VH-VL binders against Protein PARTING DANCERS homolog (PTD). Designs and how they scored, part 39

Target 1, 248 residues: Protein PARTING DANCERS homolog (PTD), of Oryza sativa subsp. japonica (Rice) (q6l5b5)
Amino acid sequence: MERSTHSTGWTCLPPPPPEPAAPGRGVCAMSTSWRDKQQPSLINFIAAFLAANSYRLNFLSISPDFIFNNGELSVAFIFETNWDCQNEGAVFSRVNMLKRQLKHLYVVVAVPTKEQNESFNRSYHKYGMKLGFPTFVPVTDPEMGFEKIVKIAHALGVCKQQDIISRLKNEREQAVQCTDSFLRVLTSIPGIDNHDANALAQAIGSIEAIAKASKKFILENTDLSTDKAETIVRFFRDPQYYLSPKIN
Below, E stands for the ipSAE of ESMFold2; O stands for the ipSAE of OpenDDE; V2 stands for 0.75 times the mean of E and O plus 0.25 times the DockQ between their complexes.

## First folded at step 23 (VH-VL; framework fv_amivantamab_arm2)

Design x6 (from w1 with heavy chain T28D D31Y; at its last look DockQ between E and O 0.41; V2 from the best seeds 0.00; counts 0 for: pae E 2.1 > 2)
Fold by ESMFold2, look of step 23:
Structure x6 (fold): chain C 248 residues (1-248), chain A 119 residues (1-119), chain B 107 residues (1-107)
Amino acid sequence: as target 1 above (248 residues)
Amino acid sequence: QVQLVQSGAEVKKPGASVKVSCETSGYDFTYYGISWVRQAPGHGLEWMGWISAYNGDTNYAQKLQGRVTMTTDTSTSTAYMELRSLRSDDTAVYYCARGDFLSDAFDIWGQGTLVTVSS
Amino acid sequence: DIQMTQSPSSVSASVGDRVTITCRASQGISRWLAWFQHKPGKAPKLLIYYASRLQSGVPSRFSGSGSGTDFTLTISSLQPEDFATYYCQQYYDWPYTFGQGTRLEIK
């Protein structure tokens, strides 16, 4: 027999929020153009590290070097694994172009030598500060850099999941107020107590369905007495029930 | 020069709230986060939480049980930490600290703010 | 939460001594560990980050090593200004956590 999608009981109560997702579970897209420029040992490290952190790795033709997606948040990365002191402007030009296309962009730069670190600092002061967001993150080596990328993606996912859970909890609190209204309507019927209201909710469901139910249906599907079932039917269907004021 | 300058010492009664400010200068405030760390007398350092200056995202230590609120004001490059329902064991020196985006490896610290909660 | 256990809790040493302080994490943290020096009335000072990288302006007598769960801070030749409390801190994942501290005192 067909199963109704309508919840038995409290029709205003939303489903509970999903269990907190484990941040870091998701998909990592790596640019094939970026991959093909790297030492194979770095790619092997990245693949192993992503697997250890429960990410699926896809190789795609994408504009940034990496995109992380956990279903709720998408974040992109530019990953310069070896800072080129002679081609600094190309990095900032690419950042400027991509930030117009991407809402969440971070730039991780490996500066393993003193000279590269000094070059990056000069270039950042000269070009990067004027560009505003995104954040630039210098690191000492590419493995540190990729671990930092995963740390950033994970942290942002945690914050996003917290926001979603808080919003759903607020909606549930509003639904509890709606549920209280359900009980107030039903218990305002003469002779109907909280037990009777809960029995009607569990057996029949919404106030609309209860209002349409026959006396026979109520008696067959609840533990309510004949008198209570009749009172419910009268309350919702008899126009004269509302038109019979007591006159002294 | 990168600086984090905190508001002055506070004396509070149990049940009150305190709000400590951390005014930053010498770097792009919106690119980094701020963490708050405290040290009670005779105790070690305790991380309280983090806030992003970009979008206001936060993560708080579970121990603080929703008693803490961290905020930023980008127009003044200032971070704030408010601790509510103060107890005597909240007496501590409170520090703001910066690192990169996640406030990793706290490389720059404020001078500290002593908050005393009298019993 | 990741627990950080420091040892020893205190050390008595003389100027010129080599001092080693150990820090153990309750789970793997790769190299995401920092060492701080803390003197009374001052903010903590970053010495070492990423387990082994010396912070700018820190004397070369300070060094760090380790990865995974076991880390050390070494002061190769102790100076009078090095008497302080030292903390390790993991920053692998939230919540960030500190060791309980090691007091380094004059023998």
Scores: ipSAE 0.553, ipTM 0.805, lowest interface PAE 2.1, mean pLDDT 83
Fold by OpenDDE, look of step 23:
Structure x6 (fold): chain C 248 residues (1-248), chain A 119 residues (1-119), chain B 107 residues (1-107)
Amino acid sequence: as target 1 above (248 residues)
Amino acid sequence: QVQLVQSGAEVKKPGASVKVSCETSGYDFTYYGISWVRQAPGHGLEWMGWISAYNGDTNYAQKLQGRVTMTTDTSTSTAYMELRSLRSDDTAVYYCARGDFLSDAFDIWGQGTLVTVSS
Amino acid sequence: DIQMTQSPSSVSASVGDRVTITCRASQGISRWLAWFQHKPGKAPKLLIYYASRLQSGVPSRFSGSGSGTDFTLTISSLQPEDFATYYCQQYYDWPYTFGQGTRLEIK
């Protein structure tokens, strides 16, 4: 009686597909040249921090040290992790170059010592930096600096998105209002319906232009009947027609 | 030495306005924001608002929105806080402090200004 | 708004004691937390910034720890001059908010 040990092969169900990554807050591009100059511990910190904040990290050959893309907004960062009191000119040269190329540039500088901080302050004036162009952010340590970078990038991204949305909403509202007003005026003309009004809007574009349009022009550029075209011309050009009591 | 020096104590009637000044020295005024914090008798610290000496941006506590205005004068390195429509519950010691998110925590404080609102 | 809750509201201790004060944020604030000492008639004094960084000039008996939502201020050996009210403050997002304070009294 051969006991056939049915080895129930536990088919390891493949791990459930990773939940769709919450719509990533954005992408962070890190300069490879900057990375290679940093301590591995800082890079690991940055990577972990970005992951925790739903940013995708990419390594690229870019001129700034970081570029954050949040939707339609890109923010660039220079990140000096250790201020060199003897080489301050190099930083400002780089800043001057990049500020001409980038609309949104921030410079984060780690100045943990009093000496470094004083050096930075003196250098800022020495090299004739205009306040806010770009914005400089002195910090006590690189980790703090990077967190500030992320916060700045995020804040700007959100602000820009809101602004765009608001602008688009306003534009749409205005467009709708204009369209409604336009239609109302044209459809108030006897015999002119919404189709006619829309055709006129498309062909001529404004009430003022319509008012100046010839019968011939209307007929050539719209599908309006001869009678409708004449009515429109009379409505805008014939005072007697305009003043005639609307036969309700 | 970095210092924040505030204006003297004020006594005001309800409905009046008070403007407190905070003169700064020992650092570049334009690189730091100024926050205002108050403490009413028997209460904790309350953040009132912030102004950037860098670009003039402001952020006010919602409770004080419409009644508070913060300003800066870069020529004198002085920050101002105006509180309007004063109430008895506005009686407090008001502090200016250097600092914001970009410049870190409130590391330097003014000595405080007592504002008393009494009928 | 981010709410900051301190514990305890008051503590009685003796000189030489170890004192611990906690602060909890209603949401994650990373390490953007500061601790202040406040004495009557004086301006608040910054002790700790960025959760664990000791402010210049502050004695080493003060230390801060924590990240995210839970933070701790520790005084390793209480000195007579340490009797005061202590506040935590988040500066992660607007509006900045303080804890309700912890009064440290002499036993």
Scores: ipSAE 0.432, ipTM 0.720, lowest interface PAE 2.0, mean pLDDT 88
ESMFold2 (binder alone), look of step 23: mean pLDDT 92; pTM 0.937

## First folded at step 24 (VH-VL; framework fv_amivantamab_arm2)

Design y1 (from x2 with heavy chain F101Y; at its last fold request DockQ between E and O 0.41; V2 from the best seeds 0.65)
Fold by OpenDDE, fold request of step 26:
Structure y1 (fold): chain C 248 residues (1-248), chain A 119 residues (1-119), chain B 107 residues (1-107)
Amino acid sequence: as target 1 above (248 residues)
Amino acid sequence: QVQLVQSGAEVKKPGASVKVSCETSGYTFTDYGISWVRQAPGHGLEWMGWISAYNGDTNYAQKLQGRVTMTTDTSTSTAYMELRSLRSDDTAVYYCARGDYLSDAFDIWGQGTLVTVSS
Amino acid sequence: DIQMTQSPSSVSASVGDRVTITCRASQGISRWLAWFQHKPGKAPKLLIYYASRLQSGVPSRFSGSGSGTDFTLTISSLQPEDFATYYCQQYYEWPYTFGQGTRLEIK
């Protein structure tokens, strides 16, 4: 009695396909000139952090230290990883140059010591920076600084996306309202139904254009009857049409 | 001294609207966003939404979308939160707090406003 | 939405005790975590921000630690005024979310 050991081949179900990588949050462009001035450890940190947050990192020859692109929004950053109390003028010169070229500019400055923080605050006032542009963001260390940059870029991206969605929604609502109004006006004409109104909308487009359209044009471009076309023309062009007693 | 002062307690009927104010002082109003947080009786803290005092950008909790509107008045350094179509489960203490993605955390809070929704 | 889970939900302790509260996020939030103290009839008070930074005016007996998903609030020596409810909050991304709270009661 040969015990046929049915080797139950555990069909290793292929690991579930990796969850589609959360759609990338965006692209981060890092200045090559900025990169080359930094310690490799910071660059590695940044690269790892961006990867963890679904950003693609590109090295480019750009004037800002960073540019984040979250779809339709690009945000530029100046990142001073260590505030130099003796070189304040150079930073603000650069800020003044870039703020003229860029609509969205943030300046992140690491000020780990009280002295640096005080120096920064004094310099900010000294160089007469307009309140609000660019936005200055003091931080305690470079790692926090970069995390904050990413946070800012992400938040701004979300806001922009919401704005777009809201705008589109409003546009749709307006379009619907316009369509409804259009239909209402045309169907108020005796003998004109929704089909006729839609045919006119497709062929001619606007109430104003319909009002200017000739009978011949309507007949050539729609499936309306001769009587309906005449009624439309009379409705818009014949003042006596409105004065005729509504034969109830 | 930095301070947030909220409007007084409100009693509303279901279906009504409530508007809570948050007057700020002691700092430049446009430098910080304002968040609203509520706490229902016996429950924890719930974030409702945020508004930028600088540009008016907003982000609302999904649960409250369509019912909540946040606004700011820079001339009076005041933030407002309006909640519409009130329900019994909207009974809570409502707080305004200073802070946004540019700041470190909600560092200053209003004293809270009790809103009671009862038939 | 990022879920924040605190542990324990309640703790009984005596004055002078060391108390530890933990908070776990459902996803990585870096260090964008804050701790609040909340007493009845009062506004929440910020204790710790950026996971480990002590808010100005907060006693040094409070400390925060952690990064990524796991965070801890520690009170090194409990004082009578420390009996309250404590909340962690992530402010990494919208919507901002709070833990369910930890009630610290006198033993």
Scores: ipSAE 0.898, ipTM 0.960, lowest interface PAE 0.5, mean pLDDT 92
Fold by ESMFold2, fold request of step 26:
Structure y1 (fold): chain C 248 residues (1-248), chain A 119 residues (1-119), chain B 107 residues (1-107)
Amino acid sequence: as target 1 above (248 residues)
Amino acid sequence: QVQLVQSGAEVKKPGASVKVSCETSGYTFTDYGISWVRQAPGHGLEWMGWISAYNGDTNYAQKLQGRVTMTTDTSTSTAYMELRSLRSDDTAVYYCARGDYLSDAFDIWGQGTLVTVSS
Amino acid sequence: DIQMTQSPSSVSASVGDRVTITCRASQGISRWLAWFQHKPGKAPKLLIYYASRLQSGVPSRFSGSGSGTDFTLTISSLQPEDFATYYCQQYYEWPYTFGQGTRLEIK
């Protein structure tokens, strides 16, 4: 009982499934500054792959290259699509800056040649990365790299579903260790906890961008509830908000 | 040389527990996760679950949820799999394998540990 | 869960033959498929990863192809040491799943 498929019918990515039984439902935020540096063919691939995996794609001003919200977990990615040893200092400097601000950070590096892979390994050891944080993930090309990013985001979401209590305790411990002024400002908003603030920071980026964000934009790009999204919008735009306490 | 060396064969009674060790060498232990795979007599390979050597996160096959615990000891570069409330259909060869969602595929496997569950 | 279906369940072949084994996934897994060789009393051995990439130290007579749902392992000229059971395995998402296996035996 041989089976055959017409190759023309399988050369296009299928539309997103109509039922949400497909894995990978969530929001992917892509940095606009990262996007603008890439070949359009890669961006088209990424958009199609996310749609096929039931992720909503949004383009935002964010510090990492990607943020995925899947379940109650935010995961950030740095995606270096073409390793060049002349850029090693800039790459590792950026990694060091972001790892202090982000709970879950992965660095995906495309090293298509043996020479680039060897160059990357030398740079990795030179910069003395201990305890494996953030995790660096070498890949052979940018398309494989983005597929790996989606696989990582999905796997971490599944882990969180199976260990929610343990992960919530770990996230609280990480939030207590993060004391920068950015998170302090966001958590001063009534009803906004550390998880919400982290999701806003990773999805939207600067305080200025969050202050300008619409309710619709916040709901589409974060895991925040309608009530929380409304609170954020009112906090930044209603000059009389703090004269009357809100009932929660 | 990258190697995964497992503990020796075990014979157990139904209702008992077994803990299989997987000692790793030749690579940085925390760079890879460890999966456990078993093969019952006359059956194919079955993935049991995974543990991160980096942070201890786990994911277990649903049919084994509640009966299996996977752990690591970074000081000895060793992973462990404990299966509780053993049944006769848990008789199998148990393998550890290096790999997870971060790596390409299971590139290095342990030699296997036969666990026999009989009355 | 992603179901992996191998065919045929067994193959009888002679040294020098070309052998093809097929693996079908119940949903799209892109190229995140591996092939393993398994001999009695030995650990499984990775042959092919990412559907078509040859693992280091594996003879070039092994090749893999496919993407999406349909995948193939080919042994171009069978050698005596190739008689074993072969498994495909998706590693696209958890739980990772294996095909039922294909036994390759001497005719």
Scores: ipSAE 0.575, ipTM 0.814, lowest interface PAE 1.8, mean pLDDT 83
ESMFold2, look of step 24: ipSAE 0.545; ipTM 0.813
ESMFold2 (binder alone), look of step 24: mean pLDDT 92; pTM 0.933
OpenDDE, look of step 24: ipSAE 0.812; ipTM 0.913
ESMFold2, fold request of step 26: ipSAE 0.427, 0.520; ipTM 0.752, 0.794
ESMFold2 (binder alone), fold request of step 26: mean pLDDT 92, 92, 92; pTM 0.934, 0.936, 0.936
OpenDDE, fold request of step 26: ipSAE 0.894, 0.893; ipTM 0.958, 0.961

Design y2 (from y1 with heavy chain N55E; at its last look DockQ between E and O 0.67; V2 from the best seeds 0.00; counts 0 for: pae E 2.7 > 2)
Fold by OpenDDE, look of step 24:
Structure y2 (fold): chain C 248 residues (1-248), chain A 119 residues (1-119), chain B 107 residues (1-107)
Amino acid sequence: as target 1 above (248 residues)
Amino acid sequence: QVQLVQSGAEVKKPGASVKVSCETSGYTFTDYGISWVRQAPGHGLEWMGWISAYEGDTNYAQKLQGRVTMTTDTSTSTAYMELRSLRSDDTAVYYCARGDYLSDAFDIWGQGTLVTVSS
Amino acid sequence: DIQMTQSPSSVSASVGDRVTITCRASQGISRWLAWFQHKPGKAPKLLIYYASRLQSGVPSRFSGSGSGTDFTLTISSLQPEDFATYYCQQYYEWPYTFGQGTRLEIK
């Protein structure tokens, strides 16, 4: 009695297809010059953090320390990981240079000590920074600073996207309203139905253009009857026709 | 001292609008945004929206879209929240709080404004 | 929207007790979590921000921990003035959302 050891081949179910990578939130460009000045531990933290938040990290030769691109919006960051009380002028010189070139610029500054914070505040006033441009973000440590950078970039991206969507929606609504108004005007003409109005809209495009159109032109470019074409021409050109009480 | 002072209690009928004010002091008004939070009786805290005191940009909770408008007056350092088309379920204590996407948290709150919607 | 789930919904404790409240986020929020104390007729009070940072003026018996999705508020030795409702809040992304609250009652 040969015990056929049915080797139940554990068919290693292929690992579930990687969950569709959450649509990448965007791209982070890191300055190579900034990178090279930082501790490797911070760079590793940043890389891991970006990956965890669905950002692609690229190293580029750029003037800002970071540029985040969330589709249609690019946001630039200066990131001072350790405030130097003796070199405040260099930071503000850089800020002044970049703020002229970049519409969206933020300055994140790590000021872990009271002394550094006070120095920063004094410097901010000394160099006559306008409130809000660029926005300065003091933080206590570089890790928090970078997390704030990502948060800011994301928030601005979302805001911009919502603004675009809202604008598009409004434009569409206006377009629809205009179309409806157009149709209402044309269909107010006796004998002109929605089909006729749409045909005129498609062929001629505006009420003003229709008002100037010849009977011949209407007949050549639409499927309207001769009578309807004549009615339209009369409606726009004959004041007496327009003023005649429509005995509906 | 940093302080947020809200307007007094309001009683409104259904369908009406209410506008709550939040006067700020003790800090530069444009340095922070203002968020609004409400609490209905027996319920938790609900975030309503945010406004930037600097740029005027806003973000509203989807549930309140179309009914809520937040504004600021930099000359008086005052934030406003208007809620329209009031319903009974809008009965709540409404809070303004200092905070935005740049801040660490809502660190300063107003004292709250009771809005009662009753027929 | 990010959902915040607190546990427990209520807790009874005595003065001097150690109390722990947990908050779970439906997705990763890094450390962008705040804890608030709320008493009836008063404005909410910020206790902890950025998951573990103690707000100025808040007693050291309050502490926060956690990152990502799981967070904890701890009161090391409960005082009479600590009986209140506590809320966690994420401010990682809009809309900002609160937990349902934890009522801390006297035993």
Scores: ipSAE 0.835, ipTM 0.918, lowest interface PAE 0.6, mean pLDDT 91
Fold by ESMFold2, look of step 24:
Structure y2 (fold): chain C 248 residues (1-248), chain A 119 residues (1-119), chain B 107 residues (1-107)
Amino acid sequence: as target 1 above (248 residues)
Amino acid sequence: QVQLVQSGAEVKKPGASVKVSCETSGYTFTDYGISWVRQAPGHGLEWMGWISAYEGDTNYAQKLQGRVTMTTDTSTSTAYMELRSLRSDDTAVYYCARGDYLSDAFDIWGQGTLVTVSS
Amino acid sequence: DIQMTQSPSSVSASVGDRVTITCRASQGISRWLAWFQHKPGKAPKLLIYYASRLQSGVPSRFSGSGSGTDFTLTISSLQPEDFATYYCQQYYEWPYTFGQGTRLEIK
């Protein structure tokens, strides 16, 4: 397996892991239709809280109520600011529609009274949402609810950053092992030293390419002698090399 | 009744590893994350990290990155914390606690597991 | 990381006294602060969450206040069982961090 770009074929090492994104940095998109249904005091609170957490706020025509972009992760939210005990099915109908379109969806519901909390819990079980996606998050009031939305978006962004860093670190470790294995294979060829193996790696790049290279190509693209180039060609094409023990 | 029951005390030598278990009961395991907190003798509480019981996502304190692994087993409703390359300053009582960024706070704690690293 | 600084480090008080413990965060954490009581040989016990909300089963003599960076735990009339170490903890963002603790001792 090649770890190079498609166009080059020569690059083994992946880029170093990125630094983690700064906490609270990103973009929050708020649905204009959702905004227009809310009390202005709540919108003012939301704007102030986003600014305090270094989020840029945009008002857009979007299907969920909010979308947060924390670097490479996009997270969507439905935010029911006051649970309606008489119309609970509308929330679940909207959830079912949006979950088909969105990979990362959370539903935050404000249930400020005991009656609303009990109504929500009964409806949740009735509609079977406990089995899966998306996660529902009941809160006691809309301001706490929006703070929780920001905390969720930030936490998921932190987890995503750690996953990206871990994956890139593993890729670099594998690339280092690949380089070591590459040199081990080439230096097992009689008469080929580390200098020769590095010259082949820099000029040709892969064992597969070296195995297919002509003597002329090796001589034109490396500092190897005619004898060494011939030995390499024989090693990969002559069955007698495959009948003898390899030196590792 | 919600309970978190941890494995027993351990004595370890420097360089060894320890794995502490936290068996949960009385609630739906996948509804809450599990955090691990430790307290060295004469010191305060230190958050070590968190694991999602639903998806297995983790976040570890930077000080412990590379030395700690947290896992879960949904079939037994149990969380695990493994700390490797132990040092004498890892001597502490280790707690599991129910809670994550979705919950309000760490409302239920395990009884604690003393890990002593000496010799 | 968000540093949590408690004061005082210890307090000596008598049964019936009113005690206040303060906690300061190194940056704003809104109201995402909890208070814990910790006695030797026991697990920490949650007292207050979201800066001011009393946990179920906790006596009403405990109260919390504050927002942003400055927070207070108040015990209005000390009882014998209240002598313990108290910790504040932010859960605004990872890594979650605790104050260094305040020992509440018998005078």
Scores: ipSAE 0.462, ipTM 0.776, lowest interface PAE 2.7, mean pLDDT 83
ESMFold2 (binder alone), look of step 24: mean pLDDT 92; pTM 0.932

